VH-VL binders against c3mjb8. Designs and how they scored, part 12

Target 1, 104 residues: c3mjb8
Amino acid sequence: MRIKNKIKKRIIELIELAYITARKGDLELAREYIKLAEMYSRKGRIKIPLKYKRMFCRKCYTPLITGVTERRRIRSKILIRTCLICNWQRRYVLSRNKGSNKEN
Key: E = the ipSAE of ESMFold2; O = the ipSAE of OpenDDE; V2 = 0.75 times the mean of E and O plus 0.25 times the DockQ between their complexes.

## First folded at step 2 (VH-VL)

Design P04c (framework fv_pritumumab; at its last look DockQ between E and O 0.72; V2 from the best seeds 0.00; counts 0 for: grease 19 > 18.9)
Fold by ESMFold2, look of step 2:
Structure P04c (fold): chain C 104 residues (1-104), chain A 123 residues (1-123), chain B 107 residues (1-107)
Amino acid sequence: as target 1 above (104 residues)
Amino acid sequence: EVQLLESGGDLVQPGGSLRLSCAASGFTFSDYAMSWVRQAPGKGLEWVSAISGSGYSTNYADSVKGRFTISRDNSQNTLYLQMNSLRVEDTAVYICARERYDFWEGYPYFDYWGQGTLVTVSS
Amino acid sequence: DIQMTQSPSSLSASVGDRVTITCRASQSISSYLAWFQQKPGKAPKSLIYAASSLQSKVPTQFSGSGSGTDFTLTISSLQPEDFATYYCQQSYSTPLTFGGGTKVEIK
């Protein structure tokens, strides 16, 4: 329980660091941080919290920065996010009560 | 509903230390990144420091790096700023601010501000 | 670091005037720009985020435009309660930075 908490903390730290690193322009290093976070998650069998999963491209591991590394479009209550590095898309259906990320 | 209340501002001599607090209420504190912003008398706004909702990531303006430490206690809904090696140039009203991020919009911004606490550094 | 240059530093205007305030970033910040209003002795109030999105309950005489490096705040018809100081702020990268402010005074 204690070890799992330390591994989860490390995963979150790496994803937060990756986002900051990407905003400063170093996408290669940022992707390395995400890959390391994914490795900790897989080896430790600890799920990355949904909030943090949504912060990077699941195909190329680039942190998703609106208007810079990703494009967002809304069509008929569907949010479409496109990674501008590898063109991978994800679609999100707006629930009756809209989803929001309250951090950062 | 959302309230941010700063405290701990005081008169202090150069080289001294102070600890500021910002008591938060009316929202889930750990969901929000927080910043300290300062305003010198008669001057504009200057960002000082930020901390992520988790508390794991911190950032500082160059003018305070190495002297100030931002922290938070999510169990007590309180943001802190430990200020060491204070200089006359640190004289300002220190204001805590909450950063909102809307997943659908994708752009962060400060949506609530406290009234501030005055720190005066003078010889 | 991203420097924000705001102009003018002050202006005088009458009720009903159209007021335009500009803000320039030293590098592209996409649409990561916010505008704040501050009256003497009061906390700042958020007006606009994402360059052009009005904050909840902000009157429609306020509008924002721009992307990249050049941004404007427009008050289409100045009201008595709009005499205040206005700041732009980039939210793209730390250190977060503000413009120097624009004081809008009664002529």
Scores: ipSAE 0.556, ipTM 0.828, lowest interface PAE 1.9, mean pLDDT 89
Fold by OpenDDE, look of step 2:
Structure P04c (fold): chain C 104 residues (1-104), chain A 123 residues (1-123), chain B 107 residues (1-107)
Amino acid sequence: as target 1 above (104 residues)
Amino acid sequence: EVQLLESGGDLVQPGGSLRLSCAASGFTFSDYAMSWVRQAPGKGLEWVSAISGSGYSTNYADSVKGRFTISRDNSQNTLYLQMNSLRVEDTAVYICARERYDFWEGYPYFDYWGQGTLVTVSS
Amino acid sequence: DIQMTQSPSSLSASVGDRVTITCRASQSISSYLAWFQQKPGKAPKSLIYAASSLQSKVPTQFSGSGSGTDFTLTISSLQPEDFATYYCQQSYSTPLTFGGGTKVEIK
């Protein structure tokens, strides 16, 4: 396996681990995993896939869990995601296939 | 059509080992996290283990941690559960379930379940 | 771990009856609550997720409500095919946990 693929694997693993850790109730540790993943991404010049980037707040690195660390609202065909930790907000235009954006 | 088919259930003695399989079809297997859920005879449902779509992350119930190993082969569209050091209390129908995360709704949920395969641990 | 207390454990009803099943979490789970139906020897079937959201193929007689700790599944008019065991499940935190189930039997 190429070194970049190994790094990419580790990045994804860390983000997934962060999400699991956050769901166990340890947000601080979860944030550390995200920070580490971002560091690997930056140093390795490896882009984090979009589905994984959407799993955490790009400002404070908190995993975004609806109702816990994230608030979601839909207005005028726009999904508004708000980080409840740092109030960072992003907007997404709803697509025709709303349910097709399945990510795990 | 989404299909999940479990296999590998058998009668084993305490301390024995068994490997379960779940064959998936009708969807892009690697896009979904998968879980094993078990149901003892006449009892309710118990979550056992989960694995991410990539297979890089796994999670286990405390009751099986250190004894069971969840894995997947995305090239074969197959989920596995390696069960070691089996106990009588592990007797159950083991069911594989697909976990869906809807980006727009923001909640994960199980949307498809298999029929299950029976594992009996008895002396 | 989050404990899910489901009530009643069983009930008898007739076709056309209104049926209510409750699920209580030991702590707040926001809306991370799903309902499943299971018939003997069959795979569980997903009914409702996110406390009140219905899946596209779920019959209209089913509805879910609640948030925080108290949740309710309602069958407005029981149909012959609705006799089964129903489970609630929280996905707020791991380990994922289920209610004890409610068996809906024919009177």
Scores: ipSAE 0.508, ipTM 0.858, lowest interface PAE 1.4, mean pLDDT 92
ESMFold2 (binder alone), look of step 2: mean pLDDT 90; pTM 0.903

Design P04d (framework fv_pritumumab; at its last look DockQ between E and O 0.48; V2 from the best seeds 0.00; counts 0 for: pae O 5.7 > 2)
Fold by OpenDDE, look of step 2:
Structure P04d (fold): chain C 104 residues (1-104), chain A 124 residues (1-124), chain B 107 residues (1-107)
Amino acid sequence: as target 1 above (104 residues)
Amino acid sequence: EVQLLESGGDLVQPGGSLRLSCAASGFTFSDYAMSWVRQAPGKGLEWVSAISGSGYSTNYADSVKGRFTISRDNSQNTLYLQMNSLRVEDTAVYICAREDYDFWEGYYDAFDIWGQGTLVTVSS
Amino acid sequence: DIQMTQSPSSLSASVGDRVTITCRASQSISSYLAWFQQKPGKAPKSLIYAASSLQSKVPTQFSGSGSGTDFTLTISSLQPEDFATYYCQQSYSTPLTFGGGTKVEIK
């Protein structure tokens, strides 16, 4: 396995670990895992897959868990995700085509 | 059709080992976290273990930590549970379940799909 | 760990009756509470799952309510096919935990 693939794997592992950790109630440790993942991404020049980027707040690095650390609302066919920790907000256009929303 | 089918249940002696399988079909297997849940005869439901869609992250109930290992082969659409050092209290129907999350609807579905289960009996 | 206390453990009812089952969490689980139905010799069936105040589609006679620590499953008019055991389950944190179950029997 190429070094970049190994790093990518580690990044994903950290993000998933952060999510699990947050669900165990340790948000601070979870944030540290996300920060570490981001660091690996930056140093390795490896883009975090969109699926995993959407799992955490890009401002405060808290894993986004709906009803716990995240609030979701739909207005005029727009999904609004709000981080309940730092109030970071992201908007997504709702579409049946998953491919069209990959850039949001 | 979305389906989960467990197999591998058997009668084993205490201290023995057994490997369960769960074959998934009808959905993109790797997109979903999977869990094992067990039910002892005449008893309630107990969560056993979970694994992320990628297979990189796992967690276990305290009752099985160090003895059971959850894994998956996404190329084969199969979930596994390796059970070692089996105890009499491990006797149960073992059921695989899919954990779903709907991104667009903004909610978690928890266990939305269940298999039929496979019986594991641990007895001397 | 989060303990789920389900009540009653069993009840007897007749077709057409209103049935209420309660589930209490040892700590707040927000809306991460699911209900399952299980018939004898069968695997559990997902009945109601909800998060963030959203509820899944369920049969018309079933409804779920509650947030935080107290949750309720209501069967508005019990049907013959509704005699079964019902379980609540929290998905707020690991380990995932279930209530003890409520067996709904025919009177």
Scores: ipSAE 0.073, ipTM 0.745, lowest interface PAE 3.6, mean pLDDT 88
Fold by ESMFold2, look of step 2:
Structure P04d (fold): chain C 104 residues (1-104), chain A 124 residues (1-124), chain B 107 residues (1-107)
Amino acid sequence: as target 1 above (104 residues)
Amino acid sequence: EVQLLESGGDLVQPGGSLRLSCAASGFTFSDYAMSWVRQAPGKGLEWVSAISGSGYSTNYADSVKGRFTISRDNSQNTLYLQMNSLRVEDTAVYICAREDYDFWEGYYDAFDIWGQGTLVTVSS
Amino acid sequence: DIQMTQSPSSLSASVGDRVTITCRASQSISSYLAWFQQKPGKAPKSLIYAASSLQSKVPTQFSGSGSGTDFTLTISSLQPEDFATYYCQQSYSTPLTFGGGTKVEIK
């Protein structure tokens, strides 16, 4: 159980590092950090928390930086995120807080 | 009500140490990255340090690297700044700030909530 | 590191004036630029995030524009409560950095 906590910490560290690395301009290294985090998740059977899973493209593993590596559009309370690297799209429902697009 | 309340500011001699605290309430603390920002008397704002919501990633301004340590206790909703080897140049009001976390807005690293600040004075 | 150059450092203005404050980043920060207002003895208050998005409960006389390296805060008609110091801040990459500030004073 202590091993699983250490693996979970490593997964989160790698995803956070990938995001920082991508903002400094090295998308290829950032993708390698995400791939490594995904491998640790599979090997350790540890689910990546949703917050972190939403930080990168699930198809090409690029960290998603709004306006740089991803595009966002809102239509009828649906958020559509498009990875600008591989064109993968995800859709999300926004009805949780009407009149604001912020959670909380 | 979302609040950040700093404490621990004091008068200390050069070379001394001090630990600042920032108590957070009214939001899910662990979802948010936090920063310390300082302002010397009559001067502008200077970012000091940041810590991710998880607590696993930290960053520091070059002027404080090796001397200051940012940390957080998510079970106590508290942010900390351990300041060692203090210099006269570290004299400032130290303010904790919450970096915006809003999945639905793509620009979430801006500071949206600020504390009142706590004064640290370093002099002999 | 990303340097933020803010201009002017101070200005004098009258109630009703249009005020324009600029920030220039030393490299592209996309739209990761925020503006803050600070009154004497108080903590900064967030005005603008994402270069042009108005924070909650901020009067619509404040507006922000720009992307990349050049950014502008505009106060379309200065009110008595708007005399303060204004800061820009890049939120794109650590270390996070602020402009030097612009003090808006009563003429």
Scores: ipSAE 0.720, ipTM 0.873, lowest interface PAE 1.0, mean pLDDT 90
ESMFold2 (binder alone), look of step 2: mean pLDDT 89; pTM 0.899
ESMFold2, look of step 4: ipSAE 0.666; ipTM 0.857
ESMFold2 (binder alone), look of step 4: mean pLDDT 89; pTM 0.897
OpenDDE, look of step 4: ipSAE 0.015; ipTM 0.697

## First folded at step 4 (VH-VL; framework fv_pritumumab)

Design B1 (at its last look DockQ between E and O 0.51; V2 from the best seeds 0.00; counts 0 for: grease 19.3 > 18.9)
Fold by ESMFold2, look of step 4:
Structure B1 (fold): chain C 104 residues (1-104), chain A 123 residues (1-123), chain B 107 residues (1-107)
Amino acid sequence: as target 1 above (104 residues)
Amino acid sequence: EVQLLESGGDLVQPGGSLRLSCAASGFTFSDYYMSWVRQAPGKGLEWVSYISGSGYSTNYADSVKGRFTISRDNSQNTLYLQMNSLRVEDTAVYICARERYDFWSGYPYFDHWGQGTLVTVSS
Amino acid sequence: DIQMTQSPSSLSASVGDRVTITCRASQSISSYLAWFQQKPGKAPKSLIYAASSLQSKVPTQFSGSGSGTDFTLTISSLQPEDFATYYCQQSYSTPLTFGGGTKVEIK
């Protein structure tokens, strides 16, 4: 139980580090941090929390930074995020209360 | 209700040290980036430092880099700022701020601020 | 570092006036722009994030617009509680930087 908590903490730390690294412009290193976090998740069978899974492109592992590595569009009730590196696109349903929206 | 309460401000001579604390309540502390922001008397706001929710990643303004250390204890819901080699220009009210990342807009922002604690550096 | 220039540095206005405050970034910051209100001796209060999104419980007389380098905070009808200093702040890159402030005073 202690082991899984330490691995989960390390996964989170790597994703946070990847985001900061990408903000500095080093996308290649940032992707390596994400790939390492995904490896820890698979090896330990530990799910990455949703808020951290949403921080990077699930296809190319680039951290998603609005206006830099991703584009956002809102079509009525749907948020559309597009990775500018690999064109991966994901859609999210909006609600009146922003905290209740879920990935479509 | 989100509350942020700073403490540890004091009168100190140049070259001295202080440790500031910010007690957090009303939210899951480890989920949020935290920042220190300062305001010199009669002046505007200046960002000092941030720390990630896990505490692993930190960043500093150039004016304090190497002298100040931000840290957090998530088990005690407390943010810290260790200030060494203090200078007269560090005189300010130091305010802790909670940073929210708004997923739907994709932009970070400070959504809650503490009351601040006064640090005075003078000989 | 990204410099944030606010205009005007101060203004005098009456209750009911429309007030416009501008903020210019030294380089493009997309919509990484927030607006804060601060009264003397008090902590800042968040008004606007993402250039144009209102914070929770902020009255609708406040609005924000702009993207890139030029941003505007508008108070459509100034209320007695709106006399304060207003700051813009960019979160595009570190160091995070604030504008110099705009003091809104009662005529």
Scores: ipSAE 0.554, ipTM 0.843, lowest interface PAE 1.9, mean pLDDT 90
Fold by OpenDDE, look of step 4:
Structure B1 (fold): chain C 104 residues (1-104), chain A 123 residues (1-123), chain B 107 residues (1-107)
Amino acid sequence: as target 1 above (104 residues)
Amino acid sequence: EVQLLESGGDLVQPGGSLRLSCAASGFTFSDYYMSWVRQAPGKGLEWVSYISGSGYSTNYADSVKGRFTISRDNSQNTLYLQMNSLRVEDTAVYICARERYDFWSGYPYFDHWGQGTLVTVSS
Amino acid sequence: DIQMTQSPSSLSASVGDRVTITCRASQSISSYLAWFQQKPGKAPKSLIYAASSLQSKVPTQFSGSGSGTDFTLTISSLQPEDFATYYCQQSYSTPLTFGGGTKVEIK
């Protein structure tokens, strides 16, 4: 339990660091951090929380930054997120109340 | 209702130390990045530091790097700013602010601010 | 660091006037731009985020526009409660930076 929590902490730290690194313009290093986080997740059998999984492209591991590495569009009550690096795309159904408090 | 209440501001001499607190209520504190922003008397706003919801990520303005430390206790819903080696130019109202991430637009923004606490550094 | 140049520094206007405040970033910040209102002795109040008022709970007289480097806050019809100082702020990268502010005073 203790070791798993430590690994989980490192995973989250890496993802947050990747996001910051990408925003500074170093996408390659950012991707490496995400890959490392994924590796820890697999080896430790620790699920990455959804809010953190949504911070990067699941295909190319690029942190998703709106207007930089991702495009967001809303069409017919569906949010479409497109990775601008590999064109990976995910769709989300809009809730009744537009806008949500998500951890960034 | 979201509330942010700063405390700890005082008069100190140059080289002194202070610890500021920001008590948060009305929301899940650990879900949000928190920042300190300061405003010198009669001047504009200056970002000081931020900390992630988990507390694992922090960043600082160059003007305070190495002297200030941001931290949080999510069990107490409290944000802290440890200020060491204070300078006269650190004199300001220090305000805590909550950063919201809007998932649908994909943009972060400060959506709530405290009233601030005054720190005066003077010989 | 990204510098935010806000103009004008101050302006005088009357109730009902159209007021325009501009903010220029030293480099492109996409739409990572927010506008804040501050009254004397009070905490800042968020007005606009993402450079526009798409989900902002602000009075209808406030609107934001722009992307990249040039941004504008518009008050279509100035109300008595709108006399204050306004700031732009970029959240594109750290350090987070603010414009110098625009004081809207009563004529």
Scores: ipSAE 0.744, ipTM 0.913, lowest interface PAE 0.7, mean pLDDT 93
ESMFold2 (binder alone), look of step 4: mean pLDDT 90; pTM 0.894

Design B2 (at its last look DockQ between E and O 0.73; V2 from the best seeds 0.00; counts 0 for: pae E 2.1 > 2)
Fold by OpenDDE, look of step 4:
Structure B2 (fold): chain C 104 residues (1-104), chain A 123 residues (1-123), chain B 107 residues (1-107)
Amino acid sequence: as target 1 above (104 residues)
Amino acid sequence: EVQLLESGGDLVQPGGSLRLSCAASGFTFSDYWMSWVRQAPGKGLEWVSAISGSGYSTNYADSVKGRFTISRDNSQNTLYLQMNSLRVEDTAVYICARERYDFWSGYPYFDHWGQGTLVTVSS
Amino acid sequence: DIQMTQSPSSLSASVGDRVTITCRASQSISSYLAWFQQKPGKAPKSLIYAASSRQSKVPTQFSGSGSGTDFTLTISSLQPEDFATYYCQQSYSTPLTFGGGTKVEIK
């Protein structure tokens, strides 16, 4: 396995682990996993796939869990995701067809 | 059409081992978390284990932790459950289920289930 | 672990009846609640997710409500094909847990 693929694997593992950890109620440890993943990404010059980037707050590194660490609202065909920890917000335009939901 | 087909169920003695398979079709297998859920005869549903689409993350119920191993082969569109040190209480129909994440609502949920395969543990 | 208490365990109803099934979580699970239907010898069928969202191709007589700890599945007008066992399930945290089930039988 190429070294970059190995690093990418570790990044994904950390993000998934962070998400699971956060859902168990340990947000601080979860944030540390995300920070570590970001560090690997930066040092390895490996882009984190979009579906995984969407799993955490890019500002405070908290995994985004609806109803726990994030709020989701739809207004005027725009999805607004708000981090409840740092108030960071992202907006998504709703597609005409509620598209295929994929794994995070 | 999404299809999930379990196989591998058999009669085994306590302490024995068994490997279950779930063949998936009709969707991009690697994009979805998958779970095993079991149902003892005449009883309710019990979650057993889950695995991420990448296969890098796994979760287990305490009742099976250390004895069962969930895995997947995305190239073969197949989910597995290796069961070791089987107990009488593990007797159940084992069902594979696909977990979907709704991006807009932000909630995960099972949207497709297999029919299951029967595992009987008896002396 | 989050315990899901489902009630009643069984009920008898007639075609056309309004049926209500309740599920209570031992702690708040926000809207991480799903409802499933299961017929004997058949695969479970997903009905409701996110407490109140109806899954694709699920008949309109099925509806879900509630948030936090108390949830309800309602069948507004019971159809012949609706006689089955129903389960609630929380996806708030692992381990995922199910209610004990409600068997809807013919009166």
Scores: ipSAE 0.751, ipTM 0.915, lowest interface PAE 0.7, mean pLDDT 94
Fold by ESMFold2, look of step 4:
Structure B2 (fold): chain C 104 residues (1-104), chain A 123 residues (1-123), chain B 107 residues (1-107)
Amino acid sequence: as target 1 above (104 residues)
Amino acid sequence: EVQLLESGGDLVQPGGSLRLSCAASGFTFSDYWMSWVRQAPGKGLEWVSAISGSGYSTNYADSVKGRFTISRDNSQNTLYLQMNSLRVEDTAVYICARERYDFWSGYPYFDHWGQGTLVTVSS
Amino acid sequence: DIQMTQSPSSLSASVGDRVTITCRASQSISSYLAWFQQKPGKAPKSLIYAASSRQSKVPTQFSGSGSGTDFTLTISSLQPEDFATYYCQQSYSTPLTFGGGTKVEIK
């Protein structure tokens, strides 16, 4: 019974596809892929890994493309990410030696 | 220390096949998108193919689509390029490259390159 | 597909000169633009990412600017070791594409 692993694979595939689709200019289709991934996560009770959660707006499901669908500001060692579609914001504390995650 | 070492380049007849390998070390291989980039002798750089860290997403240049297959084995830290139906215009040094996503800036970039392996397609 | 037009294709300059190399994208790529240096027989070396961010250990004479479709690499004071070919590359969408290169020859 490896149904959860298969569903998790599908979730990751959809988020990766959404990112690629959004970069090619189709935000509406990309958003639909994210919504489908979120639905699989909810119904299967499968946690989306943090690195993939950070690839899209958690409020409106838009893939976050720096300078296009999101704005980034660094103030006082805090990174502020703003979705340009719905204005949702999240703040991250800048670490001294490891300011980048190995998400992709 | 990040290291990328390509192998498998050879002299091949048109229509032939080759498999290239890129051995990776010094980093968590599965966290990174990997690409193959080629450079014909005396010419510029041409992106060939990319694969996500998970291995679930692949992309190809139109010139190689249907003939080349990118893959990876995350348990062996190895990237592959299977090249079929080779043509003279596929002659190039093939280089593997690691793509870093800088979370704090939000921009991806190639931050490490191998030295490459030469593929020559000639009768 | 996003075409990258790089100019000039070559130039000759003296040590100390200011060198400017341009790239134009066929559509907006925001700031998803990188610059690479390549010397004969060697792998490319990353200089600039995100249009203007210098890679670690890259000398300060190298700077990048631009956004959207028009991008510039500037070498503020050319050094003898800066003889090389320079490439721009868009990192916005697959297929990833490179400019044709600019060979910088030092007199």
Scores: ipSAE 0.554, ipTM 0.826, lowest interface PAE 2.1, mean pLDDT 89
ESMFold2 (binder alone), look of step 4: mean pLDDT 90; pTM 0.892

